VHH binders against Translation initiation factor 2 subunit alpha (eif2a). Designs and how they scored, part 11

Target 1, 261 residues: Translation initiation factor 2 subunit alpha (eif2a), of Pyrococcus abyssi (q9v0e4)
Amino acid sequence: AREYPEEGEFVVATVKRIHNYGAFLELDEYPGKEAFMHISEVASTWVRNIRDYLKEGQKVVAKVIRVDPRKGHIDLSLRRVTQQQRKAKLQEFKRAQKAENLLKLAAEKLGKDFETAWREVWVPLEEEWGEVYAAFEDAAKDGIDVLKGHVPDEWLPVLKEIIDNYVEVPTVTIDAEFEITVPKPNGVEIIKEALIRARDRANKEKDVEVKFTYLGAPRYRIDITAPDYYKAEEVLESIAEEILRVIKEAGGEATLLRKEK
Key: E = the ipSAE of ESMFold2; O = the ipSAE of OpenDDE; V2 = 0.75 times the mean of E and O plus 0.25 times the DockQ between their complexes.

## First folded at step 4 (VHH)

Design b09 (framework vhh_7qbe_3; at its last look DockQ between E and O 0.01; V2 from the best seeds 0.00; counts 0 for: pae O 10.6 > 2, placed apart)
Fold by ESMFold2-Fast, scan of step 4:
Structure b09 (fold): chain B 261 residues (1-261), chain A 125 residues (1-125)
Amino acid sequence: as target 1 above (261 residues)
Amino acid sequence: QLQLVESGGGLVQAGGSLRLSCTASGSIYAMGWFRQGPGKEREFVASISGSGGSTYYADSVKGRFTISRDNAKNTLYLQMNSLKSEDTAVYYCAADLSGTYTYWVSGEPDEYDYWGKGTRVTVSS
């Protein structure tokens, strides 16, 4: 879209050349634009060897700290990017690239060029949803008809095919631990059978996935993936109730432990 | 939903060769191989860009393994030569729909969107 990034913007850049005083990077989102990162902007601590932090071909998330369009100068900082900001920018960039690649596949199936796909599909969906991949997620969740009226009808069948094949319904994952003890010779088998049955039962539900991990007696971790936090908690409560009941009936004890941290 | 299916695993003697395949149920972009040995965390093996023009390998397999792809068949390959007992692992195929990372120092698992169930490779001494 824009020819140059703005000061304060987070960008994805690829390291091209490294010198002892800094590095030159290409901006992935601004084709043909090269930026400079001084060695003092690479890390919060003193940097003796810049190659300990940067490697040619590596992609990084950087903050634009200066732009001079007249001179073609762009300065970047790596040290001024928090881990949270880095993850958010990478997720944003990844989602945009996913949507673009899916749209390219759809255009190819329709025999349309990408310029047409951009004008007829990308621009309208970005305007309404804020990002194209969010529109694809809504279509995956609630059906292709959510896109009806926003893109030409010609695109709907191929977009449905692509979205159904590639786009997963968004989910959340929660975790907890169980402390389980069954003081019987076959106690381990009783515990294992109870966990497997609870897992398999929960996994039959649409868009729900449960996983148990042995941490060392008497501890077991549970990970629950579900469409939303409320559903994940509901599944956890249901599983906990079942496990506690089954283990108690077998003469054992089970407790659900939630970490506060 | 997009699925990745690995094949080609098995038992092979040290110094032998094995070819793994991974077929996707549809067109896919950047792909890679990961492995998990007994009692170890999942580790990166190799990756290849959507066009096949860029490849990256873990130091432990450089010169012995070759990653390639056939986009017409939606299939990824890993040719493994000069196999060592240390190569014993479950091998996982992974796909990156974004195509964003064609070069990755460690090949972190959470950068890949789709995963296969794995295929076991056992190298006997």
Scores: ipSAE 0.372, ipTM 0.719, lowest interface PAE 2.9, mean pLDDT 86
Fold by OpenDDE, look of step 5:
Structure b09 (fold): chain B 261 residues (1-261), chain A 125 residues (1-125)
Amino acid sequence: as target 1 above (261 residues)
Amino acid sequence: QLQLVESGGGLVQAGGSLRLSCTASGSIYAMGWFRQGPGKEREFVASISGSGGSTYYADSVKGRFTISRDNAKNTLYLQMNSLKSEDTAVYYCAADLSGTYTYWVSGEPDEYDYWGKGTRVTVSS
């Protein structure tokens, strides 16, 4: 962990003291570090009363605009943070907190202090994955062995237990459309059976969910939820091949339609 | 716009004292004092951080002048002791409202965005 944030970095900070000229904040991610936010950096417009915008104890996402490590000075800006940036930072912060809490739990179970956990688990995982919670997600998805070699082996059973109980496998969803026609008296039934069969086959795969939606003949929507885009696309390709084959054999026509993104 | 109003200037004998005040409208942004003497360029006198914890003085006024602030009153002060004829000038209050503001002191005029109209100090020999 860095001692000081970098200029341009977004940080979570807690308002501690408010003055007419600005506010002093503590950086939640950098224990013991105090920052200053001048009144001119609170809003894009002229601020007459800073207390209209900030409250003591309030947590904010701010942008670091200047750092002087020699003097221990950190300047923050609130007005330079967009809603999107704020949301992204909060999400990152929450994930980090969750990971930390899970690691604390693991440390307790193993009879180790958090400092040891930080050194033996947090630092190595952060170095490799860039984010500890991402490592946990990979372990949830692909098994605990993904962490092997990065952390001491004694941690693996405990982490596995915790990850399996508390970490959800990340998922992505893609969508596409099929145009399907079968010029037979029982054409609708044929289409239905083909879609059901394809769906049920795909849904047998771990962490894969396929759903078909009727949009009006001849159009059908498919939604695929999978651990990642690669898997989702693979599933789509497989389903498409099967549907096209079955429909063709039945004397019909099927076309996969995807919007170019 | 932020308004800065200086006060406390006047005529004083050499060796005397004056206290200047600068009042800001609304919130206090005042960071420093500058002065311009007859036939001279504007020069830095003193600056103070937002919190008041840090101060910086020109060499010519060190030990004689003291800059301070009362944030509750939105007022900046300059206590001038042991005044000399060379201290005769119009004294200006300056505030920094730029996005580059820092709470450490600076004596650079370019860092100040707002200026008062000035108050005249005349020191007679």
Scores: ipSAE 0.009, ipTM 0.272, lowest interface PAE 10.6, mean pLDDT 88
Fold by ESMFold2, look of step 5:
Structure b09 (fold): chain B 261 residues (1-261), chain A 125 residues (1-125)
Amino acid sequence: as target 1 above (261 residues)
Amino acid sequence: QLQLVESGGGLVQAGGSLRLSCTASGSIYAMGWFRQGPGKEREFVASISGSGGSTYYADSVKGRFTISRDNAKNTLYLQMNSLKSEDTAVYYCAADLSGTYTYWVSGEPDEYDYWGKGTRVTVSS
């Protein structure tokens, strides 16, 4: 939304022209704004040839180190961006681009231009969720009705279709351990059957994935992936109750070991 | 949700050709091919923009491989000519919903959102 970036901001920029003393870049997130990266800001080491680090058309994550709006000067640094900062900014940028591309597709299907889609969908969702893609993720998780009242109703059917096809539900993973013994000749087979049955029953649920890993007798690890921690804990509790009951009925013992972190 | 399915892999003698296909279950913006050879990390092979107007190739395959797409069929292709032993790998189809090209992000596979299961290509000497 801002006309100029702030000093210290991380931006995505496209290299347009390279000279021996530096490079000129276009700010992808600030249309029409050109910035400069001096050769001293290209890398932490001494740079003999700037073209070893930059090429025309390349997109980079850079830090804004100076903004002079009166002169229209924006200075960028590549060397002052850590790998973690680069990855975080790229993730943010990719999520925004995904949302924009999906909205363009929805607008096409509804017969509306993108300016209308921006005003009617993008702006309200960005204001309410802070990030449009997050609104799409909530709709994928909880259904399209989460968007009611925020965008005109005519958008909901096409947005539902697009979100169902392209947006994955965010998930969480928890883990725990079982100690299981069955003091019988076929004890291992009894344990295996109980674990398989519990796993397969739980995996019938939407967006739930359960895996057991044998750690060496008597230890078994369970990993549960689910839409949120409440659901993951619910699944764990249900599985634990079944396993403890079945193993006890078979003459064995089972204990659930939980780590709370 | 979006699914990518590769096909066309197999055993080929050096100097031969193969054509890989990847069918997508829906519209997607940018696509690419990656490969993972024995004991190696997954590496970028080629990418193509959503419209098909821009293509990019790893140096190791430039001039020998051609990426293309048929948007009416939601299908991505990789024509591989003059195959060498070092081209032996599992080839993966990938899609980037954001439109970001991998060449500027060091070609890391994590920059692609959707992946196929892969198709194996073995080049015998």
Scores: ipSAE 0.012, ipTM 0.495, lowest interface PAE 8.2, mean pLDDT 85
ESMFold2 (binder alone), look of step 5: mean pLDDT 79; pTM 0.806

Design b10 (framework vhh_7qbe_3)
Fold by ESMFold2-Fast, scan of step 4:
Order: structure tokens, then C-alpha cells, then sequence
Structure b10 (fold): chain B 261 residues (1-261), chain A 123 residues (1-123)
């Protein structure tokens, strides 16, 4: 961790003191560092009451617009942070904080202090994975042994317990649409049965969830949640093949529609 | 995997009181209550830090609702007083891996959710 943030960096900060000309914030990722945000940097429009935008104790994502390490001055901006940048920084910070809190739980169960946990677990995992939470996700997906050799063996049983209880296997969701017509009086029932059967079969697989949504005849949306994009596409192909076959045998037509494929 | 189970919902007359409970299957950090009325998105009600030392409330419930927790029992509480018809909703318990309140108390700050308990406030 650097002593000071860099100009242009996005940081998470906690509002500590508010004045009519600006606010003082502590940088959550740089312990002991205080930064200033001038009222003109709070919003892109005129700010009459700074307390309409900031409250003491509030956490914000801000952009570092100036750093002067010799004077200890750090200046922040809220108005220069886009919604996309805010979401990206929050996700990064949330992952780090989740990992830290899980490590604290593991340390407590093992009877060790957090400084020991930082040295023995955090630093080695961050060095190898780039972020500790990614290591925990890999352990959740592929088993605790992925951490063997990177942390002392005494941590493995307690980390396994914590990871199994708190870390969800990461998933992805893809979507597509079907155009289905069955020109029979009971066509709607035939379509429903085909979709339900395909859904239920796919949902028997671990960490796979399929949902259909009626969009208005002849359109149906499918959402597939799976451990990775390869598996999600494989499930979609399997479902599409089954639906197209069943509908064709019933005297109807079905087409899988994707925006580009 | 961590489970949250809510209880204590029911039918109550306007001006009455109700206490909700949420029991977790294991240790948690920050916890909160959200609610969803008919045809509305889930909205923040109240949150409490892992230690119980910090609490936060939506403006609409300040002075009427009190959030508390008993960490020995892994249980979260919401004491609701002076209930109004506008408080009618399904109330959801949420738990996060954070000990801090975030700006706006958005649902995406919480990792685990209960299935909800229904509260109906009649005239």
C-alpha cells in the first residue's frame, strides 16, 4: 500500500468535518491521511448548502485531484466522478473489505491477532492473486487446497470453514430470446410444457439456473445463470436444441434469437 | 451457506406496535432492514453496525422505529411504534460483510437476504 494516493486515483473516503467552504475526509485506504474537498468540487452545479450533499460519517467515492506530500495536502472531487467510475471503485473496495472482514473472523476463530493474519495470509494471497477476495473465490470454486503453499497450514481448516459459509461461487448470467409458434388450439400449452421441461432439466445441474419470461407472443426470454460463460453457452445450446426439436415435432416453429448471433 | 430467517410480521391497527426479529445461522457484520410495498422497489428502513455501536434510519421512520441486535443469539430486531398505513410492506432482513453504513443504504451493499415477513397496517 502506498503512503499517499496518486493524482487521478479514485478513493473511498469518510466525511469527518463539514464547513461552509468545504469538507475534511479521511481516506479509508490510506490510514491516517486526511483530505479536503472544496465546496466547488462537490457538484457540477451551484451548491448552496454543502450538507445537502455530504453528511458526517458518510462514505463517498472521490477522485484525487491534487497531492502534495511535503505539505500533507490531498484534494478531492466528487463532481469529477462518473456513475460508471463510482460503481467500479465501490466494487473494488467492497471486495477488499469483504476479504478483510472474513480474515478477521478466521483470525478470531484461530486465536490470532489481525497483524498476524495480515502478515501470514493477506500479504501472500494479495501478492499471488492480486487481490485476496479473488483467492477466496478460487478456494470456494476449486477447493481450499488452491491456497496450500501460500499460507501456513494451520490457517487452512479455518479458512475453509469461513469460505464455505460466506463466499458464494461466482456466476454469470446470459440472455437470449426464442420466437415460438405452434398453430394449434392448445399451442400455448405445448409451448409451456416444452419450456418447463427444458428449464427443469437444466436446473438439476449444480449452480445452473434457467428462467423463462413471456414477452408477448411469439417472443420468450431466457436467462441462464452458470459458473462461467462457457457453461452458460453450453446450457443455452442444449436447451435450444431440445426446444427446437420438440416444437418442430409438435408442428410448430422455433428460432433462437440473439442480437448479433 | 449463511441463512437469515425473519419472524414477527402480522396485522396491526394504525397507531399500534410490532416487533420483528431476524435470526442468522452464523456470525454477521452490518445488518439492516429493508421493505417493499405493493408496486414499489425495496427501500432502506434501518441499519446497524456489527458491534451495534452505530445505527442509521430512513427519515420516514426516525423516532418511530428502533433497530437493535443481540450478537450472542445472532439475532436482529426492529421495534416498530406508531405504525401508519404507509408502513404496510414485506420487511426483509439483510446482512453484509461490512461494519459501516454506506451513503443511501442501497440493497447492493448487503450480501445475504431473508425471504421476508409481511406487515399489514389497517385503518
Amino acid sequence: as target 1 above (261 residues)
Amino acid sequence: QLQLVESGGGLVQAGGSLRLSCTASGSTYAMGWFRQGPGKEREFVASISGSGGSTYYADSVKGRFTISRDNAKNTLYLQMNSLKSEDTAVYYCAAGLYSDYWESGTPDEYDYWGKGTRVTVSS
Scores: ipSAE 0.210, ipTM 0.609, lowest interface PAE 5.2, mean pLDDT 86

Design g02 (from u05g with L99F E104T S107V; framework vhh_gefurulimab)
Fold by ESMFold2-Fast, scan of step 4:
Parts: sequence; structure tokens; C-alpha cells
Structure g02 (fold): chain B 261 residues (1-261), chain A 128 residues (1-128)
Amino acid sequence: as target 1 above (261 residues)
Amino acid sequence: EVQLVESGGGLVKPGGSLRLSCAASGFTFSSYAAAWFRQAPGKEREFVSAISSGGSTTYADSVKGRFTISRDNAKNSLYLQMNSLRAEDTAVYYCAADFSGTYTYWVGSPTEDEYDYWGQGTLVTVSS
């Protein structure tokens, strides 16, 4: 952990005191460090009343525009942060806070203090994954053994329990279309049964969700939600094979259209 | 599974009071920040009040001095005490939870995408 942020860095800060000329903020990611934001750095337009923009207790994403470690001076800017940069930094900060809260729960269950959890779990996972929450997401997706060798074995069962209960597996959704024709009086029922069976079979898999939407004969859309594009494509191929087989056996024709509209 | 269930809504006359409750289950509530939002018919969902895991509170200007947010971690519950109710307070009230533990009050108000979990809502009608 660095003692001071670097110029150009985006930080999360909490407004502590507001004066007519600017505000003093505490840096959430650098405990004990106070920074100053001059009124001219609050907004791109002229600021008549700084309290229209900042409130004590408020958290902001700010850009570090000057650091003087010798003097202990840190200057921040709000006006030099774009909406996109703010969202990205906020997401990063919230992911770190979520990971910290999960680790606190795990430490409590093991009867260990947070200092021990930080040293034994946080630091090793941050070093390897770049962020602890990403390690937890990988464990949720590919199993707790991805953490084996990076943290002491005694943490693995409790981390598995916590991750399984609180960490959502990131998902992707792909879509494709089927063109299906069954030239029989009960053709619609045959198609419906084939799609329902394929859907229900696929939905038995962990973290897989399949949905069919009727677009107008002969077109049907399939949406597949899965942990990654590889798994989504695998599920699509499996479903397509089943549908094409069943429809052909019924004397019909089915084609998978693999490209989005 | 994380669940939030609101209760306490109902019909009340202008100037009256109601206390809304939100029961949390499936998680350690004390680790979460929590908030109340509301949505009137035909309008967008708006922020009402938030409380951090440490107990810091914030309020929308329209409810300051009339509403009080509080929590009881031992009961896994969030509350909203509503006093001096007005016709404009008629809405479905939702509780929301944020596992980061920090209420997010940025330039502007907290937005719904900053909260991880949501209840189904409880209706409050202020009418004579």
C-alpha cells in the first residue's frame, strides 16, 4: 500500500470540512491522508456557493492534480473527472469494499483477526489477480481450487462457503435464430415440444439460462446466458444438434442462424 | 439468497405518520449500507434516504425534517419513520442494500444502480 497517491490518480474521498475557498477531504484509500479541493476545481462553470456542489459526509471521485509528500499536501479536482472515469473508479472502489466485507466475514468464521486475513489472503490474491474481488469471481466460476497455493489451506473451506453465498458469477448472453418448418397439421406442437425439451435440459446446468422467443414463422430466437462465451457457444451447439435431430425425425427442416440480426 | 421484505405501508390522512420496516435475511445486515427509494405512478424511481453500515445518514431535500431513517442490526431491520405526510408522498416505497457498506452520496443523489439488492416494495397512500 502506498503512503501517498500519485498525480493523475483517481481517488475516492469523503468531504470533511467546507469553506468559502474550498473543501478538505479525507482519502478513503489512504487512511489518515487529508486533501484539499480549491473552489475553482469543483466545477467547469463558475461556482457561487460551494455547498451547492459539496456536502459534508459526501463521497466523491476526484483526480489528484498535485502531491507534495514533503509538505503532506494533496490537491484534488472534481471538474477534471468525466462521468465515464467516475463510474469506472466507483466500480473499482465498490468491488474492493465488497471483497473486504467478504474477507471480514470469512475471518470472523475462522476466529481470525482482520490483520491476519489481510496478510494471509488479501495481499497474496491482490498480487496475483490485481484485485481481490476478481480472484473471488474466478473461484465462483471455476471452483475454490483456483485459490489453492495462493492462500493457506485453512482458508479454502470458509472462502468457498462465503463465495458460493455472496459472489455472483459474471455472465454473458449470446443470441441466435432458428428457422424451423414442420409441414404437418401438428407442426406447431412438434416445434414447441422440441424447444421446451432443449430449454429444460440446458437449464439444468449450473449458471446456464436458455430462453426461446417466437419471432414469427418460421423464425425463433434463442438467448443463452452463461459464465463465458465458450460455455454459451457450447450450449448453443448442443441445443442446435438436438433441435435439428428432433425436427428432421418429424419430417421437418431446421437451420441455425449463427449471426445476430 | 439475499432477501429484503418491506412492510408497514397503508392508507393515511395528510399530516399523519407511518413507520415502514424492511426485514433483511440471508446475509449479515450490519455489513451493508441501506436506502429507501420511492416511485409514484407514472414517475421515475427517486431517492428518499440512505444509511451507511456505520450509521451515517443522508436525506433527499423533499423529506428532510419529516422522515428519519434508522437501522437495528440485531433484528436485521431497516426503518423509515415518516411524519407530516403529504399527498406528494404517495408512492411505492422500496428498500435497497449495498454490500460495499458505504452509502453513496455523490454530486447529485444515489442512483438505483449503486444498490445490489432490492425489495418488492410497499404502497403508501396519503389521501383524505
Scores: ipSAE 0.069, ipTM 0.485, lowest interface PAE 6.1, mean pLDDT 85

Design g03 (from u05g with T102D E104T S107L G108D; framework vhh_gefurulimab)
Fold by ESMFold2-Fast, scan of step 4:
Structure g03 (fold): chain B 261 residues (1-261), chain A 128 residues (1-128)
Amino acid sequence: as target 1 above (261 residues)
Amino acid sequence: EVQLVESGGGLVKPGGSLRLSCAASGFTFSSYAAAWFRQAPGKEREFVSAISSGGSTTYADSVKGRFTISRDNAKNSLYLQMNSLRAEDTAVYYCAADLSGDYTYWLDSPTEDEYDYWGQGTLVTVSS
């Protein structure tokens, strides 16, 4: 971790003291660093009462607008953070905090202090994966052995237990549309049966979920959730082949449309 | 496995009171912020109240002064004391927790997307 944030960086900070001219905040990601936010940087509109925007103890996402390491001065802005930037920073921070809390739990089970866990587990995994939670997700998906050689062996059984219990295997969802027409009085029933059978077959696979949504004749949406894009595309191809065959046999027409426009 | 189990829901008359409980297993509440959400029939899920690991609280405007969120770390439980209940409080109430700790607490109206773990819900009906 760096001693100081960089200008332009988004940080999570905790409001400590509020004055009429601004607020002082502690930087959650930079231990021992206090920053200042002038009242003019709190909101894009004129601020009459700073306490309408900030509460002592509140955590905020702020943009670092000035850093002077010589004087130990850091200036923050709240008004220069968009909703998209706030959401992205919170997700990054949330993943890091989840990983830290899981590592603390693992350290406690192994009878180690957190300083040891940081040195032996956090630093090596962050160096290799860029973020510790990504390493935990890879271990959840591909097994604990992906961490072998990166952390001391004594950590592997405890990390496996923690990861298996708390970290969900990442999945991906793809979508597509079918255009289906069966020019028979019972055409809707034929289509429904074909979609239900294809869905139920695919859903028998582990970590695969298929959903169909009626959009209005002749359009039906399919959503496929799977462990990776290759598996999702494989499932889609299999389903498309079955549907196209069944609908053709019933005297209808079916076309698979990818939703990329 | 992380589990949250709600209890205490039921039928109550307008002006009455109920206390909802949420019991956590597989992790300890004392390290994490927790919240209550509710969903009425035909409506989206709405924020009700949140509590930080340190005990600071925040409430939706619709329940301020009537509901009180609290925690009991010794019992690994979260509570929602509901007073002066109204027909519009009728909903399924959900307990939520986030493994990231306290960052979600600072939001005045956090969305459900910001919580990792959820209970199954408990129904509260306010009717004469």
Scores: ipSAE 0.209, ipTM 0.595, lowest interface PAE 4.7, mean pLDDT 85

Design g04 (from u05g with L99W S107I T111S E112P; framework vhh_gefurulimab)
Fold by ESMFold2-Fast, scan of step 4:
Structure g04 (fold): chain B 261 residues (1-261), chain A 128 residues (1-128)
Amino acid sequence: as target 1 above (261 residues)
Amino acid sequence: EVQLVESGGGLVKPGGSLRLSCAASGFTFSSYAAAWFRQAPGKEREFVSAISSGGSTTYADSVKGRFTISRDNAKNSLYLQMNSLRAEDTAVYYCAADWSGTYEYWIGSPSPDEYDYWGQGTLVTVSS
């Protein structure tokens, strides 16, 4: 809803024209705004040929380093964006684009233009939830009534239809490794049976999925998908306890390994 | 339960063809973008091809004109038709899904980090 970005803001921009001294980009989130990126702001290393780094039509995450609304000047930097900052901005942008596309579908079904949808749905949900897609996720999880009072009632049936069809309830996936040894000729079969039984038991729980992957003796990976982090950790703890007990009873050793960072 | 299951991999001679399939379940596949990535031994996963929820397609330069990506939403399936196979195409092929439904804001090769769901992979070996 702002006319110009702020200094220090991360933006998604599309490369429009490339010159030897820099590039001109369109700001995807600020319609009609063109920004400039000097060749010295493209990379931390010396740039001989700007076209090795940028292509026309390419989308980039850039940091706004200067804004002059009076002159209509916006300067961008690519070199001042870390990989983590880029990833976070791209996820934010993707979520906003998904929400916008879903809102356009809802407006179309209700016979409303997008300007009306923006005013009546987007702005109120963004103000309350911080982002519209988060509101859609809450509605998917806890029902459409979470949006009641925030948007006009006429939107609720069409939003329910769109959310039920296109928005999945968020889940969390955690991973860990097991180090397992069974010093017997049939040790691999004992390990496989233990892992299969633990997996099948856990997978009986609603919205819980457990997978094991062989990484090379003595290492096995476990991936656990669950509705939230606490449930995922609870499932991991339960599985680890069972595996450690069964392997010990078979004359082997098992250890749960957590890789942190 | 979210699953992507690949099939169709195998051993083929240079110049041969293979068709890979990916079966999706446990999510609304039709609203997702989908892609094929591959990983050769000792290398990182690289982009092969992507298709948006709307059916637009994009390809890595190394496979353009040889590979064709397609989807069948009624069957919750993704396909990769591979023609004129080369030894350099030898890799484990993975299907992946992106909940945003689009790859259209990507220029060049999409990153594996942008995809939310992954299959277990299917091995393709091109050898004489």
Scores: ipSAE 0.006, ipTM 0.350, lowest interface PAE 9.6, mean pLDDT 85

Design g05 (from u05g with L99Y T102D E104T Y105V S107Y P110E E112P; framework vhh_gefurulimab)
Fold by ESMFold2-Fast, scan of step 4:
Structure g05 (fold): chain B 261 residues (1-261), chain A 128 residues (1-128)
Amino acid sequence: as target 1 above (261 residues)
Amino acid sequence: EVQLVESGGGLVKPGGSLRLSCAASGFTFSSYAAAWFRQAPGKEREFVSAISSGGSTTYADSVKGRFTISRDNAKNSLYLQMNSLRAEDTAVYYCAADYSGDYTVWYGSETPDEYDYWGQGTLVTVSS
């Protein structure tokens, strides 16, 4: 663990005290460290009442704009955090907290203290995977043996039990659009039947979910959720081939549009 | 399998009341903050109310004093009591959950993108 955050780092902080000129926050990831946020760093617009934006006990994602370790000064900003940056940091923090809670549960089941769990499990997995929760996701997907050699063998059975019960197999979602036209009185029914049939066939596969959304003639969106990118693309190609063939045989036109490079 | 299933939507007259329910399964609901969002016809999804795992609540200004959010962790359920309903409350109402331990993330709790799990929605129509 580092003693101080770095300038430019995004941190999760808890509001402790609010004054008319700013707020003092505790850094959740740096125990015992207090930081200051001046009222001018709270929002991009002029802030008349800081309590309209911050409440004591509130958790926020803030950007570290200055660190002076000698004086113990850390300055934070809310206004310099974009929506994407906040989302990414919250996801990272949430994943780390989930992993920590699961590890605490594993330690309890083995009769070990958390300091031992940190040394024997957390540090090795973080070093190899970059984050502990990613290691747990790989174990959920490819089996507990992916952790073998990285943690002592005595942890493997209890980690397997916890990962199987609490960690979901990660999935990916891809999207594409179809442009479909069938110039017949029953054209809408032909299109509907083709899309429903393709969706229902694909949805029979484990961990595959296909959804079609009508965007307005002649456009339809497809969303495919699958265990990995290769499987998602394979499903899309299979569906596209069937739809294009069925629509062509019905005297219509269909085109698959991919906005990815 | 993680699921959030909303129920209790329907047609009500202006000034009426309605209670929405959200049933959670497949995860430890008590460790999650939960929220209600709504999407009116032709509008973006907007924040309605949120409740932390510890029971702290927050409300959009448009519903404050009329709606009450609550949870029952023993039943893995979230509720929204809606009173003094107006035509402008007509929307599809969505239940959402986000892992936050003992706190809702107040800054950003009004942002749909910050929630892990979502329900399919339940339609509320306020009309004569």
Scores: ipSAE 0.000, ipTM 0.258, lowest interface PAE 11.6, mean pLDDT 84

Design g06 (from u05g with S100A S107E G108S S109G E112P; framework vhh_gefurulimab)
Fold by ESMFold2-Fast, scan of step 4:
Structure g06 (fold): chain B 261 residues (1-261), chain A 128 residues (1-128)
Amino acid sequence: as target 1 above (261 residues)
Amino acid sequence: EVQLVESGGGLVKPGGSLRLSCAASGFTFSSYAAAWFRQAPGKEREFVSAISSGGSTTYADSVKGRFTISRDNAKNSLYLQMNSLRAEDTAVYYCAADLAGTYEYWESGPTPDEYDYWGQGTLVTVSS
């Protein structure tokens, strides 16, 4: 990527040397670049001993507060990073590292060196998706063909293998309630069988998980985990249609209850 | 498939020793950072020790000097040598691996949420 970070950018850095006036850190995302963090940028409160806050070898999320590429100066701040900004940057860094390691595995399987993998796969995917791991998630969700035309065809089979084995599809969960009544002596058993059958059928679909929770007659909660809200709603509609039909055939009544404002 | 399998747990008397092993399969273990976590009855899962892909180690203060983490990439294995065991060390011990690598901050060690893969756990009971 770029030779230098931008002012305002959040970076992951490793503490290398600590002095009474500040610390020198290596930028994990910018190999070969060293940055400085003055003691006044370590914490919002007055810092008596910098080693109470930083330890050599420690990784931190810091904000780039100054960059001078001509002089090779990069200044960092720890005190200007909120907990939410730190969490978001760590997630971003983790995703990038996962993608890099997966690409290394793919390159090894294909007999390519990593420089070739970077040029042929990393750079094109980063340019189109903003981050390589997002491209891998889209391929996991919608199939490897989403990468067709962005990387050389020879990479597609090996990337498919790696993505299918290591990349989890992001999921969403929706909930709803059923009100079900079957006025027969074995009504509870009829309801249980209907819910179990609907659950098991839906759970055969990749990346779909359905759970029913008994709330107290006549109420049952359904939780549907799926790759996106469209799929979750589709699964809910399919399950509702089946349950309503089966319960009606058994002489009962079922209603799907949605509580969204 | 990606899998981590722990072994070596058991019953040991205070002051005794145990060596836990974790066998990794289905992935290139040498590329991963790895860690041991433990969960005592009624408590949350807590950090014990971590080792980076490059071999750098870190320890929770409660185990520092008593436990040693190590890895053998040729055998796709992670180890935890536990010496001078105390009743407070009684817990289910979990092996964990992180593709992104372990990162620590001064305020805390790695959290469970930072690890991608987990074993099923092995019970260690320290009791007379």
Scores: ipSAE 0.039, ipTM 0.463, lowest interface PAE 6.5, mean pLDDT 84

